# Ledger of designs, part 9: VH-VL binders against Gas vesicle protein F (gvpF)

Target 1, 213 residues: Gas vesicle protein F (gvpF), of Haloferax mediterranei (q02231)
Amino acid sequence: MSDNLYTYGVIEQEDIELEIDGVAGAERVYTVDYRTLSAVVSDIDTTDPERTDEDVQVHNTVLQHVLEYDGGRTVVPMSFGMAFKNGRTLKGVMRGARRALRSALNDIEGTVELGVKIITSSEGGVSHDAIRADIGDRLSELSINETENDLFSDRLVVNKSYLVARDRRDDFDAAIDTIEEEYGDELTVQYTGPWAPYNFVDIHIGADQQRGR
Key: E = the ipSAE of ESMFold2; O = the ipSAE of OpenDDE; V2 = 0.75 times the mean of E and O plus 0.25 times the DockQ between their complexes.

## First folded at step 1 (VH-VL)

Design p10 (from p08 with heavy chain H98G D99E Y100I Y101T Y102I D103F S104G S105V G106A K108Y; framework fv_potravitug)
Fold by ESMFold2-Fast, scan of step 1:
Structure p10 (fold): chain C 213 residues (1-213), chain A 122 residues (1-122), chain B 108 residues (1-108)
Amino acid sequence: as target 1 above (213 residues)
Amino acid sequence: QVQLQQWGAGLLKPSETLSLTCAVYGGSFSGYYWTWFRQPPGKGLEWIGEINHRGSTNYNPSLRGRVSISVDTSKKQFSLKLRSVNAADTAVYYCARGEITIFGVAYYFDYWGQGTLVTVSS
Amino acid sequence: EIVLTQSPGTLSLSPGERATLSCRASQSVSSNYLAWYQQTPGQAPRLLIYGASSRATGIPDRFSGSGSGTDFTLTISRLEPEDFVVYFCQQYGSSPRTFGPGTKVDIK
C-alpha cells in the first residue's frame, strides 16, 4: 500500500491525472492543491526512494509529460528524491515556500529548457573553437539564457542548456536541423528536451533543492 | 573515428564462465555507458548490462545475478563475465557505446564491436 | 519489463516503394525514448533513429521515425537495394532496455 507522496514539481493550480509510470513503481501521476499552486505527485510506499538511473529518468519524463500535456504549462521542477509522509506535510512545505514558488513560476513562464551536446570525432583543437563559436552564436540568438554544463568527455565541444521561449522553439529546432545538415558527419548533435527549466530555477523547498549534476 | 574491438573464448562447456573483453580505440572513454548485448542465432537482441568509466553498473535482472561487468579505465577496456553458462547462452555477443542524456542515463547505442560468437556445448 | 512487438514479421516490397514498420510497446515508453536499428545478417546493428524521430548521424533522409506512447513507426520513403535487411526497435525509457523481435524487409 502507498500513503507517501513523491513530488516531481509544482505548477499553477490545475487538476491533472495521468496514468503513466512514476518513481518507485508508481503508475499514476496527479496533483495536490495548495491555494494557487498544485504539486505534481505519485503515491509511493517509502519517503526514501532509491536513487537509480532508471528512476531519475522517470522523474524527468514525468516532468516532461506535465510540461507538454494538453497544450502545456509552466513547471517548477524539484530535484529527485523529495517524498513526504502525507498531504498535510506536503502542503505545509508548499505554504513555507509559496512566495519563492510563485516567483519562480513567474520567472520561467512560457519557457522550456533545451539541451544541446555537440560531439566530434577528434579531440580539442582550433577547429573545435570555431565550431563552438559558430554554433554558440546561432543558438544564443534564439534563446533567453544559457548555461554551460560540465564537459565530462574530451570529445564534447558543447554541453549547454538553453532557456527558450515556447513560441521560439520551432526556430530553435530549425537551427539544430541546419547545423546538422551543414556539418554532416563531422559532428554529432544530441538535442534533448523540452525539459522543465531545471537549470534555470534556484529555489528551496523543504530542507534543500539540488539542481543536479 | 571510434572503433570497438572485442575478444574472448568462443567455445564453452555448460557451467563454465564466459569472459569477453572490449577495447575502445579513438575518442574519449569518459561520458558514456559501455554496454554488452547478445543475439541468439536468428533472434533479436538482448541487453545484458552497462558500465561507465567510474565503474557504475546496470544489469538486466533476467540474468539472475550471473553477470558482472568491469572496467579498466587506464586501458579503455571493459569486460563481461557471465557465470554458469548453458546452451541458452549460445549467441553472438556485442559490445557497444551508449550515449548519455543530460540527466546521466543511457540514451542509445551508436558504435558497436564486431561481435563474438559464443557456443555452449558439451 | 516493456515487451516490444514488431509488425509485420516480414514485409515484402520492391525497390522504390515506401516501407512502413510498426513497433508496439506493452506499456507506455517514457519521453519517446525509442530507437530504431538496421542489421545486415552477420553484422552488428546500425543506429538509424533515436528519441522516436531524430535521425542519427550519416543516416539518409529517406528514413524517418514517428509515434509516441505505445505506438511507433519507422518509415523508409523510397527503398534502396541496401535497405532489404532486418530492422529492430529498442526502448530505453525503462530498465531493462528491450528490443523488438525484428521486421525483415524482403524483396518481392
Scores: ipSAE 0.000, ipTM 0.417, lowest interface PAE 12.4, mean pLDDT 82

Design p11 (framework fv_potravitug)
Fold by ESMFold2-Fast, scan of step 1:
Order: sequence, then structure tokens, then C-alpha cells
Structure p11 (fold): chain C 213 residues (1-213), chain A 123 residues (1-123), chain B 108 residues (1-108)
Amino acid sequence: as target 1 above (213 residues)
Amino acid sequence: QVQLQQWGAGLLKPSETLSLTCAVYGGSFSGYYWTWFRQPPGKGLEWIGEINHRGSTNYNPSLRGRVSISVDTSKKQFSLKLRSVNAADTAVYYCARVGIAVAGDYYYGMDVWGQGTLVTVSS
Amino acid sequence: EIVLTQSPGTLSLSPGERATLSCRASQSVSSNYLAWYQQTPGQAPRLLIYGASSRATGIPDRFSGSGSGTDFTLTISRLEPEDFVVYFCQQYGSSPRTFGPGTKVDIK
């Protein structure tokens, strides 16, 4: 094992240790405490891990596991690639970002991110606007916040991420079920999550250029 | 690592109901669609249907009147029932996971598959 | 339904050669919902490419995907012995989800 710490995210102070796959071949995910915060980390051999699709998927899987482990917790996700030479360096970075991290934890407390993509079996037109408005109204009412992602196809009518309180998750799931039943084979619904709220956190230390430079 | 294991009846008579179950080991069951496909010997793949952890389903219209898929979220299992089978339903049946998470985004692709179950319908 | 057509049906090549496999859709398909699979006889398909151009985990860099709209291509830059199997394209953008009929890559 190496001294370098890969950082997946930050949680309220808690002692967690899991023997699961991590980034860059790591086999352990654990916490490093800084005051009222804990960073979720793995030991790795480099401060500049290669950004591969495999490791990006592992990063997200670790975050999802931590988000739901043992009844769940609020997780501030970090962008892929954050790695530090040692615990002292990591704690120094957390000290500098403490206000932003505390603010983010408070803003997303008790929430998860849910992804919704909807594809129609027909090409564009006024019916797409009506479908988008109907589904948008239903899901917005059940969420705290939302963000729109690119509509990369004429047949893609909804591509959104929703920030949803954990205690409203069942209501949100029921709304998706109702939408699927009412529209039937006219629409394909891609409903994903829960994710750590990646699209609802903007932390400076998550930038590529911050790690090991 | 996520693995799928499937089981169920291998030999059926015409008019019987096919029943197959797929169990998910490792990983999260929530956040994905779980799907069934079939492949007649020497032929291409045909989609049967899919289900999420809340029980929302999409079915191939050609099979909709005969097919149902159910889910048991606590056991991390999903099951296929195909009613009134005939010789044309002879195929290897596969379960699979739908969805690839990359940097918090979602792409469609079946990255994890069950081992397959050969189902033969004969009199 | 969206019909996927693969050409050629059989591609006869030697190890070391470049293979180009085509998939055409009867209607426009979002790149995010086009995938390529490899199938060895007697086994479940293996995901090669998702989102038209992204390599799946563990897939060698000799495999690449490209295309948009109705025309998609799988390229194998330098065929290895294990690559002489069947390849399927698949769309998940509409119901029913459909596969192409497959292209068999056969050794000369």
C-alpha cells in the first residue's frame, strides 16, 4: 500500500471502513477525520490517477455505497481525480475548504440525486412540448431543486437531475411509476439513482487542477 | 463485482407457463432497469421486457399479452412469466442489468448478464 | 419499431487486418442509446461499446465505435484470434429495444 489518499467525497464525521474496490486498484475505502468532517478515501500509489471509464464508474459506485451504507448519510461528492500525498495535505485542503464543505453538507442534508431521461417513440413536435410540461410539473413538485442536462437527440424529451429529500423518495418513485403506466409504450423512461448529489454541489477542491499540483 | 444468476424450468409443454428468476449479487439493486432477452438457437436476440426496483415495467408489444415481469426488491430478484408457450418460444433466455454510470451520468448498455437458461417447448 | 441492419452479414478476414462493421437504423437513434456486443458461441453477449463510442470496462483499445443518427460503425483496428466471433449492435432509445441480426467475423 501507498501513503497517497484518493478522495471520493466528504461526510459528517463518522468512522467507516469497507473492504471494497476503489480507484486505481485500491481494495479499501475508509475515512480520514478533520474536525466535524470525514473524507472518504482509498490508499493509492499516485497523486495523479489515470481517468479511465472503469475508475470513474468505481468512483461513483464507492459514493453510492457510502451514501446508502448502514441506513445512509449525506455525502458531498468530489469530482474524479482528487488525490493527495498524505493525511496532512488532505486535512490542509479540508481546512481551506471547510466553509464550502459545511455549506454543501447543510444544503444537501438528507437528500439524494435522481436522474430522469425520457425518450419518445415519435419524432419532435408539439406533443413533445406537452409531454415535457406534464412530466416536468409532476416531478418538480416532488423535488427541492432540479438541473437540466443536454437534450442530445430530437427524441429525448426530458434529461434532468433532481435533488429529492430522502423522505420524499417513495413519492417520487410513485410519480415515475404513474408516468410509465399512463404513457405506456409512447415513452421510454430511464430512472436512475440514488446518487450522491453530484450535480448540486460546486466545490473548488473538486477541480482537476487542484490535485497534486 | 455484480453478478447475475438465473434459474427456472428448462422443458415445457405447449400451453404451459414459463417461469424464470434472476438474482442479483453484489452492487446496488436500485437505480437500474433489469431486463430479459431471449435468443432462439442460431438466431438473433429479442428483447422481452424490463423492470425497475419499484416494479415499473416495459414490455415488447409482440409479447405484452403473454408476459409479466415482477420484482422482489428485498431479495434483489426479478422474475419472468411467459404464458401459453409454444414451439416458437424455444430459446436461451437471459437476464441482464441495464445502465452504465459514468461520472454521475447514465448510459444504456447491458454490462452484466446472467448465464442463460435453455428453454425447450416440445410436445 | 426501429429495425437495425448490420452489414456485411459475414466478414472474412485474417488476423492482423482491420475490421469495419456497419449498423444502420431505420430511424434516428441517439448515440447515448446505441451499444455494441460481442458473442462467443454458447455464451451470453459481452458489452463492447456503449453510447456509440465509449469502450466498456476491460475492452481492449483496438475496439472503437463511431457514428450518429442512423449510421454507426464498430472498428477493430487489428484482429486478434479471439475476435473471430459474432457482433451485434443494439438500440435502447425506443420500445421495443432491438438488436441487429449480427455480423459474423470469420477467419479466412
Scores: ipSAE 0.006, ipTM 0.514, lowest interface PAE 9.7, mean pLDDT 84

Design p12 (framework fv_potravitug)
Fold by ESMFold2-Fast, scan of step 1:
Formats: C-alpha cells, sequence, structure tokens
Structure p12 (fold): chain C 213 residues (1-213), chain A 121 residues (1-121), chain B 108 residues (1-108)
C-alpha cells in the first residue's frame, strides 16, 4: 500500500484539498480529520522520506500555501520527516498529542511568522546600532513576540522572526514599505513569509519533544 | 515541470521605460520570490529585484528609484519596469524563480530564456 | 559581503577528462548554502548543484559538488562536449547573496 501519510502540520478541523507539489514527489495535499483537528498530509510511498533541501523547501511551501488558502488559518507546523503508515496510525498519534496540539493552536491562533533580514549597502556608512534600534522599535510594536536569529554576516544588521497577528499583517507590511522608502539605498530589506510559526511553538509528539518544533 | 517565458520590447532610446513580463507555467506560484536579473555584455549577473505572490518586493538599492516590479497572481505573471534608461542599462535581462529556504536566502532553479535590451540613440 | 573566488579562471581539458573547479569564500558559508550554475554564452544560467552537494532536477550524475566552510568544489567526472562552457558558484548562506566570477572550461 502506497498510502503512507506524510504530515506537514495540523489545523482546526477543515476539509482542504490542493493539487500542489508535496514531499517525495507527491502531487496532492489534503486533510485527514481527527475530532476537532485536521492533519495536512500527502500520500508517499515510504515512512522514512529522505531529508533533502528541496523537500524541506517543499514542506515549508505547502505550509505557507495552507496558511494563506481561502482567507487563511492557524497552522501548527510539524518538523520535516513526519510520515505514518496509514490513517489509523496518524489518528492515534493525533489522539495522543491532542492536548499539546490544541494548546499550540490556541497559543498561535490568528498569527503568522514573518522573517526580516536587513543588510547594509556596501557603499553605506550607517551605524548598525542606530538601524537596529530604529527598525527594531518600529517592528516590535506591531508584533506579539519576536526572536533573534544569528547575525551571520558583518553587513546583516537585523535577522529576526516576528509573531504577528493576521489582522496586523497589513500594518506590518506598510512598516516594511516605509522602512524601505526612508532608508533607500542604505539598506536592502529581505522580507519573507508568512510562515507557519516554527519559532513560536513547542509541540510534544512522542520523540519529537527533543526537536522543539 | 516549471517553465518561465519572458517577453517585451528590447530596443530602447535613452530616457524611455523598459517593460518586460515573465509568465510561469507549471508548478506552484506561491512560496517563491519571482526575480529579475540582468547581465551586461561580458559582465556578471546583477540582481534587480524580486516579488512574491502577495506583491511584497525587494529591490537592488542602486536601482530602487527607477525600478518597479508588479505581479498578477491569477495569471502567474510578473513584470519589470525600469524608467529613464541609458546606455549602461544595455544587457540581457532574465526572470528566475528564487527557491527560498525557511530563514535563508534563495538560489535560482528555473530561468526565463532572456531578453536582449539595447539602449541606443 | 562574502566574496567568492573561483580557480582556475580558465581550465583547459579534453573531452572524457575529469574537471575539478574550486570556489573559495572570504568567510564561512553557513549551512553549506552554496549553489553551482552552468552558463552557455548568450543563454540563461542552469542550476547544477544546491546546498553544496545536492544535484538539481534533471542534472546528469557526472556533476557532483562537495565542500564546506570556505572551500567548495564542483567535479565533472567525464567531460562531454556540451560541458565546455562557463561555471559559477553562488552563496546564499549570508545576505546579500553573492556570485563568483566564473571558471571557463575550454577545449585544449
Amino acid sequence: as target 1 above (213 residues)
Amino acid sequence: QVQLQQWGAGLLKPSETLSLTCAVYGGSFSGYYWTWFRQPPGKGLEWIGEINHRGSTNYNPSLRGRVSISVDTSKKQFSLKLRSVNAADTAVYYCARGYYKYWGDSYFDYWGQGTLVTVSS
Amino acid sequence: EIVLTQSPGTLSLSPGERATLSCRASQSVSSNYLAWYQQTPGQAPRLLIYGASSRATGIPDRFSGSGSGTDFTLTISRLEPEDFVVYFCQQYGSSPRTFGPGTKVDIK
């Protein structure tokens, strides 16, 4: 049976079916219900899909698509590689993790994760501290929570993930536009998302407790 | 499979506006940054800017005052406008799909065929 | 920004030979986020390798990538006539993304 279920994430119960690229060459993403929850899944031919950069990107793209489909929804993301031999096994795992999944859905309800990287121009002489303070203050007031990612380049002055309420996304987008306009040629803004809120959930699904996603 | 097809007028006079369009066939339009590059004769690639299906843009700061990129998500098309062209804008222009990593930057897995743009008086 | 240096600038070989192309970064490339492209003059680049070692869809197995940190290599195990073109690396582990200047693979 080639009905192993790769699981991308969990949402409030809803019937969704999309003909989009999935992990391990899957061409369909759909939902499997358990009570008040739905798992977002694809059919794959193995329970141990190879972790490739391409499929990690596909995993995150599927989650982004589900987040935005038909007006949007709250999505609890799963770590890459969650695959179950059949629907009964998946529903059993959801039953065992129901409390944690409900808690995570409630904690991130109506929110998305947005990524912001800000790079100084090679011809600019601007202060990193001043930029970080100015832009950090503007974006922080529009977000519920934030986390700082590594500054892996001397030119990278901001590398943050923000948890933003869906109804504040337009305000956040406008703030990014204003920052780009005001700083002009001094900065490049790399604005990504919305993403399922990986940095803002702690999911217990058996052995995945150690992964912290 | 994914294919990018681009079109637009390639012969311009100084001060005119360059307008190019790229159409995406196959695959998902969401989850990627749709990107414009150019390559002057005998030179390397220069990034111009990028746009996603929501219309969020990032531009090369050196071109920001002259460049705009727009998207038509229902048609899976995105377009470049570069105003006030001069001889230095002569290049082959390419559209490309930015394959974005979560938290990361992008590499480019599919490219349009290119459009030679010549700016001459 | 991370500066990428490619060596040699021109590599002169015969069909059937192994080609080894180097890309060196001025700083460590995080997460091995390095890509290799092939470009025939006058045509769009073609992605060969991403993540330092993963072959892109449709790329023949004679192409392989390796390396980490600051030193990366593209290997073509047995050169075919169509392989005598330009190759360049790109890092995307650090913003801004940067491209190498290219290595031209030329027929002896």
Scores: ipSAE 0.000, ipTM 0.469, lowest interface PAE 11.3, mean pLDDT 83

## First folded at step 2 (VH-VL; from p07 with heavy chain G98V; framework fv_potravitug)

Design p07v (at its last look DockQ between E and O 0.04; V2 from the best seeds 0.00; counts 0 for: pae E 12.5 > 2, placed apart)
Fold by OpenDDE, look of step 2:
Structure p07v (fold): chain C 213 residues (1-213), chain A 121 residues (1-121), chain B 108 residues (1-108)
Amino acid sequence: as target 1 above (213 residues)
Amino acid sequence: QVQLQQWGAGLLKPSETLSLTCAVYGGSFSGYYWTWFRQPPGKGLEWIGEIYHSGSTNYNPSLRGRVSISVDTSKKQFSLKLRSVNAADTAVYYCARVRYNWNYGKYFDYWGQGTLVTVSS
Amino acid sequence: EIVLTQSPGTLSLSPGERATLSCRASQSVSSSYLAWYQQTPGQAPRLLIYGASSRATGIPDRFSGSGSGTDFTLTISRLEPEDFVVYFCQQYGSSPFTFGPGTKVDIK
């Protein structure tokens, strides 16, 4: 049995064990502790997992589950593909990144990430600028931070990620509902989340650390 | 079309509490801030405060301590209470919906019909 | 708080003439967070312009707004009989919301 660990994210020290689907066919997700931190992990037979759309989705789903499980918690997400040869190596990486991880946890404490895409359904009606102005202000008022993503289509008017406090989530949801009601069939809102705040943390774990060098 | 209708007592004695209610029709209540204004006779408008549909409030500092705004989302109503009124509180009071615009800030697109409140001994 | 002033206090004009109303802020209003309202005596204010220059829904094109920083203008290109009322500017550059004292457009 391989001692390799696939890592999804880091949380405050907590013992979690979930019987859910993990990356590369894992059926158990659990935590590995280092002092006040816990890494969310599953077993894997390689330190270089193949990046597939399916496993990327599984990775995100696991993080989302951990984010919302049993009342929820703050989660620092890790990028897809972070696998370590064993628990000792993982703890070593956590030790080296402890300050950064703590800082990240503090920065995103009590928050979730929400995705918003606004797609126009037809030509005419409300201008793109008007939509951006109106919707942008409403959602900004209810969020702590935001980031703009690529507008990869002419019909894609808004593509943003929002950092939102959990206690304001309902307000944010209501704002989305109101937007959908007001604009009707003029646009489509793709509202996703809650997600671990991937776009609002800045943690980089080197390849050498991943390989246990 | 969104309509705001307001009601409450229009005649008060000094030290009494002003109480007004505004009901929203023809539109969503959730997702908006709702605000109260007043306008003394022959004078300009004064912002009193606002409330989000979830209950979060912001008040004008000039009235803080005396003003309370509440919301009933199920009824699509929000209310104003102003305690310890005096002659200076005589005004037409208005409720309104707050709109957001990233480039333009906050503005008020729908208004109640107004309620004259007179404070007299 | 940001104090708004308006000039003139009263503007006397005839139907068909152009009206220019001024609103000045005591300090800069960020992102042109300024709106204009029309108020007929005995009625609630009506939103005309928001974001300094954007017309509200249903507002005739004879109304236009301009300006930035501390100086803003409402222009009525051709006065109609129903336009001879009071006009207020409003800001949200900073809390609390504040209004100007109003300009009365009177018929000459």
Scores: ipSAE 0.000, ipTM 0.533, lowest interface PAE 10.6, mean pLDDT 90
Fold by ESMFold2, look of step 2:
Structure p07v (fold): chain C 213 residues (1-213), chain A 121 residues (1-121), chain B 108 residues (1-108)
Amino acid sequence: as target 1 above (213 residues)
Amino acid sequence: QVQLQQWGAGLLKPSETLSLTCAVYGGSFSGYYWTWFRQPPGKGLEWIGEIYHSGSTNYNPSLRGRVSISVDTSKKQFSLKLRSVNAADTAVYYCARVRYNWNYGKYFDYWGQGTLVTVSS
Amino acid sequence: EIVLTQSPGTLSLSPGERATLSCRASQSVSSSYLAWYQQTPGQAPRLLIYGASSRATGIPDRFSGSGSGTDFTLTISRLEPEDFVVYFCQQYGSSPFTFGPGTKVDIK
């Protein structure tokens, strides 16, 4: 039995235990405290977990559960693969990064990340620009921040992540519904989330300290 | 469209402090890391360090004793100071945005125009 | 620290030809966190490829990346006049982030 811990993210100190599927076949997700912070973890038999599509989805599902569990909370998500030798090592990493982790928690307090892809039925330079401008303005006004992701196909006109306050989530959802209704068959909206705001925080600090132990 | 513009003194004497500032236009400042690189004449790029918009920093260990990076979030600016310069610090210095994607980690998608800093002999 | 090497140092080709640029790492690059940049003399680098194979926004489809572990490749399927510049690989899988020394794609 190893003492290795796979880390999903960091929250304000809180005791959480969930009997759900975790990375690498784990069946329990729980918290490890360090002062005013808690790391969301599961047990794992290595510090170098294999990246599979299935475990990446499990990682994200765990973060979604924690994000929304029992009224919801602010979650600083970690990249896939952050595993530590034991609880003492993990607490040492948290100690070294506590200013950055505290700042990240403050920056994204009360927010979620939402993903929006817009796929059109036809191509046209003017049509694409008009769609991007209209939809962009409407969604940007309802968000705190946004980031543009790559456009990986000819019909993909919008591919954005939005940082949205929880109290604006219903307005954002309504805007998506209205866009779908107004455009009908001319476009398809792929609307995902809520996610812990991984496109809006730094996940690198944990990886460096884990590797340097 | 995100644009980074940088400025600062380009000619220094040995032992002086290099000081550069980078301003961010056309995009969000909050929620990102911001970074500095340098490129000595005829050589490859070297990563100097980065700063989160709230002030947390990571530095290249080779420069850690001499470098500091700071932010002014209200002005959407971040700055580089490099103490005790010498001829080896002559380079073009660039600021850049750190882009994060959960599948692909961190990378640098927008860069400033560059500032040549020359340290006299 | 991961050391990147690039070969060849200079690649002499004509417009319309295929360019193949190699980048080798001293150890495996975590999660294929490898990027390619283009740099025109006197200008800042421009991101072409990230995650070893993903093309950045606005980059023409003649640019493609491949590879994993320690061996990575940038391919330009048909060289255009503007492509005769310098290309750098860069790893971001481990701190400090490091760059290759560059490959110059030279005309003729």
Scores: ipSAE 0.000, ipTM 0.431, lowest interface PAE 12.5, mean pLDDT 84
ESMFold2 (binder alone), look of step 2: mean pLDDT 90; pTM 0.894

## First folded at step 4 (VH-VL)

Design q04 (from p07 with heavy chain S56K N101T N103E; framework fv_potravitug)
Fold by ESMFold2-Fast, scan of step 4:
Structure q04 (fold): chain C 213 residues (1-213), chain A 121 residues (1-121), chain B 108 residues (1-108)
Amino acid sequence: as target 1 above (213 residues)
Amino acid sequence: QVQLQQWGAGLLKPSETLSLTCAVYGGSFSGYYWTWFRQPPGKGLEWIGEIYHSGKTNYNPSLRGRVSISVDTSKKQFSLKLRSVNAADTAVYYCARGRYTWEYGKYFDYWGQGTLVTVSS
Amino acid sequence: EIVLTQSPGTLSLSPGERATLSCRASQSVSSSYLAWYQQTPGQAPRLLIYGASSRATGIPDRFSGSGSGTDFTLTISRLEPEDFVVYFCQQYGSSPFTFGPGTKVDIK
């Protein structure tokens, strides 16, 4: 039974096993240890899983579940599609990336990523720039860092990810509620997460070997 | 496979409170928007509201102050309460799982079997 | 509130024919925020298309979606007997998210 290992992310060493949906039809998510680290994995039939919208969502949902499971933990997320032939190969990659993984875990310890997308309605009464400034100022004060995502729709006026300390999450949630109440029907607020801090960690484990680093 | 099962009272009198529960079997409960819809006889679907596993809710403003959705993450269940019902609340009520992606917004991939709720005129 | 209009209200066709169903929005909707559902009378809706053009898991390739802005289309390339049911479009570009009134595909 030598299944390939799909890797979602890396955590501080911990034994976790969950019967939840995984990528490529996997029905189990569990951990593979390497010293002080554990990789979050599923067994899959291939090292090249098809990138579907459904499986990208499953990947993100697994990371979110691990992030919040049993009181929560720090999770360094991997990009979709990281799969290895076996545990030996995975542990070898973790060995090579150990310093970067340890640094990333320390840097994002006690934080989560929250997504905020704001869509204007036809009943709106203020400019998009004014909305961005007002909401941006309120949420930026409650976050450690932020990044802007693409505005891919004419109605989309804010599309940001925020890195927020877990102990400031309640304050951030309250600010979103206040914004929703004050703007009413002028805006639709799509508030998502908590996510593993994908937009704030850049770990290229198993990166294209033709790119020298 | 994911399956949603719902239950609750099918016949109500005006002014009573509608109470429906949806249980989720298989799959993950976290990371989804657990959503209620209704469909009056011969009409289209109407969104009622949603709840995230964290307890965060969003409601259709048209149901002002009458709607409440709650979640029990340990049981993988979520429930709808609609207060002060009248004949206009007669509909088939559905629970559903909302998926969210940055590019595509929310869409609903699994649905409960539906519950016909009739409010005596 | 974005109002969705579906046309035709009823589409009468035979098995094997192509069906083209239209959904028009009263205001611009992001093409990534429109979904299509199929509903057999007395049953829950089934997701067919999300993000205007992405097929949901398990949905046959005879179903395809297209469109942007205010005009969206669901195409069924070769109707099967089980396809003679009701189809709804749904937007999430503005709160509350809304559904169209439906197009009934009927056997003729």
Scores: ipSAE 0.000, ipTM 0.434, lowest interface PAE 16.0, mean pLDDT 83

Design q05 (from p07 with heavy chain H53R N101H N103D; framework fv_potravitug)
Fold by ESMFold2-Fast, scan of step 4:
Structure q05 (fold): chain C 213 residues (1-213), chain A 121 residues (1-121), chain B 108 residues (1-108)
Amino acid sequence: as target 1 above (213 residues)
Amino acid sequence: QVQLQQWGAGLLKPSETLSLTCAVYGGSFSGYYWTWFRQPPGKGLEWIGEIYRSGSTNYNPSLRGRVSISVDTSKKQFSLKLRSVNAADTAVYYCARGRYHWDYGKYFDYWGQGTLVTVSS
Amino acid sequence: EIVLTQSPGTLSLSPGERATLSCRASQSVSSSYLAWYQQTPGQAPRLLIYGASSRATGIPDRFSGSGSGTDFTLTISRLEPEDFVVYFCQQYGSSPFTFGPGTKVDIK
């Protein structure tokens, strides 16, 4: 029952092998080829890995590593929990999803996802609308797309994911630094990424997609 | 593997300034909130404040007028200064690494060993 | 600010028994942003659970978390000798983040 393949994402065909921590205690991340595509995988002992925060963080860290390894590449991320019983099963799934995977790779080529949360240090002392407009305008100008996430706290002013071209990332980073400097301790900026563009792609890849739920 | 080590003066007189430093060994210094907590004897934890590598800070409102946190990114260190101390500031002080995740909120996965600070005349 | 209360203040049990620790928030904790920490006297806190139910790295599976809204629970399925220490809950559903006063698990 060894050699189940946990799948993190899909890239243009490339031979990669990294000795880094993977999901479910895996110690190796590598690629499985299907024609012009490669799946990024680890060997695990189950097709139903337990969803822990540590393994979700590892999944995201593996995707970040692959995204930036050796000069970088476009990565179509998969949601946590995708595992297949063997290479034949995985290649069959990739065959069925080939056109969708190629389209997704083309759509997100040369981009990364950046997360921004802005939390105020006080209630009602500063205009949330003014902060939202100022920061929103600055960051929107530097991104090619954005998605709003839930405002789950009364003091959470901004909760967004941004799709940013790789060659614009330094500009985006500088804008975040400027916002932090100008607002000081009036707000906390939680800036995360780069992530593979999870919020900007969605692939349904067949019968095994529900493994690890 | 990540380790936080802290140091600074443990004995203070009322009106003096507390100064503590925390050094981060292993792992990335970027992408985390470097955080100070304190715990008075027999009581729960109290958040003091946090600093991002850019120098941006957020402080507990009850301490904001007296507290300052600074960062030295080249040394991977961050420091706490608390002015005008009194007996109520007697506590064990901890530095910690704050993580943020979209699904899980803010939580603290690595902690310094703690420093007992006693304020007495 | 959200005030967290923990009950009981002291829980007296024997090794091998199940422990159930409660954390109640004064208002709803958005997105179940709640963590649990363990503290041995004289030592720094140790992260056990975050996001209400996710186990931290290296934490044994006898520890589990559950709950949402205002009511959260930490369960230790079978107490080991090293588990007779203090436990704290922490929320980040609303800023500033706050901690409970702690529950001490003591030998009966």
Scores: ipSAE 0.000, ipTM 0.415, lowest interface PAE 15.7, mean pLDDT 82

Design q06 (from p07 with heavy chain N101K N103S K106T; framework fv_potravitug)
Fold by ESMFold2-Fast, scan of step 4:
Structure q06 (fold): chain C 213 residues (1-213), chain A 121 residues (1-121), chain B 108 residues (1-108)
Amino acid sequence: as target 1 above (213 residues)
Amino acid sequence: QVQLQQWGAGLLKPSETLSLTCAVYGGSFSGYYWTWFRQPPGKGLEWIGEIYHSGSTNYNPSLRGRVSISVDTSKKQFSLKLRSVNAADTAVYYCARGRYKWSYGTYFDYWGQGTLVTVSS
Amino acid sequence: EIVLTQSPGTLSLSPGERATLSCRASQSVSSSYLAWYQQTPGQAPRLLIYGASSRATGIPDRFSGSGSGTDFTLTISRLEPEDFVVYFCQQYGSSPFTFGPGTKVDIK
């Protein structure tokens, strides 16, 4: 009976409708327009969906679908849990955040996030520093920006997210292949993505609207 | 509710190309890593590679020179080709669905029935 | 490549007993990226545990996983007749994803 809107992210205005699994048992992902912007949404029966591991994964999978669907597009991702009572409330939030959303879309236009983890049998010392420098330099040259993630193990020598232009993705993929071939069994590379660029977009949508509701 | 069905020729001569196809029934095709594994008789599983619905691939380095995986999103199918086979390629081959979680990486929740591939030597 | 070793190779027990299966990695693996699979002969693997300790959908609570770093354990608290099959650990934190050689649980 309720028509609350769960919001995954924001794109340049486009009419998209996908019959795919969404958060909280939703079976449809579609767009709600506000001028030059479209919010990617699902119908949900609450404005406070439970944060489960399953639904967090669904949220991220929906964003990947939208990011890559039909040749791809720029997606400003939203953190899990953004839901609004109705389309009017959502459009009000988009109106208030329009400048920030436009800036974010422009800043990340034509880019994807790629994850790189590198594990070695060597436990610290000069070899780890040399590997970090070599691989870090190669991948940094192919990326627009990068962030460092936690090194949760002494054998984890690289744990980074890279913001990469879509037209440089093949070059980045080739660099990963070259690194794997050159180092062989000395290290293992976990290469993941593309992801919506979570680590490269800071936007505070809904804070004032949530307080005003 | 999701079902993977695979098919392809299982009897090969050395130097031939293995070709297997996996079809996905039920559920969404997009947003998953469609993956191939193999299991030699009496041994553990070996990851061969994966493909995203966009066509982006990742391969096991030990097989990269011989393997290609392709996808047909309109048919919800993906296919494995392994060229220049030899007796060491004798195994049961499985297709699987790789499900990504940001905190948990990729794990494999649905599997095809398997195809026994024998390379005469 | 991360090599996984499983011990014991064969575990002979009776129904109702507790089974403890070990998986050791040659390099540290985040607990987020370790899975356990069950395989009945002639059939595809079935996911039991992912993220070292998270039970997959439909898996009974007698199955539990634990561990971190290089040492991981699958515990079956009370063996049922259908549990006398092969179990594999898998890491998916580093490419290539790798599996252990398996532990066979045999009925005494």
Scores: ipSAE 0.000, ipTM 0.406, lowest interface PAE 15.6, mean pLDDT 82

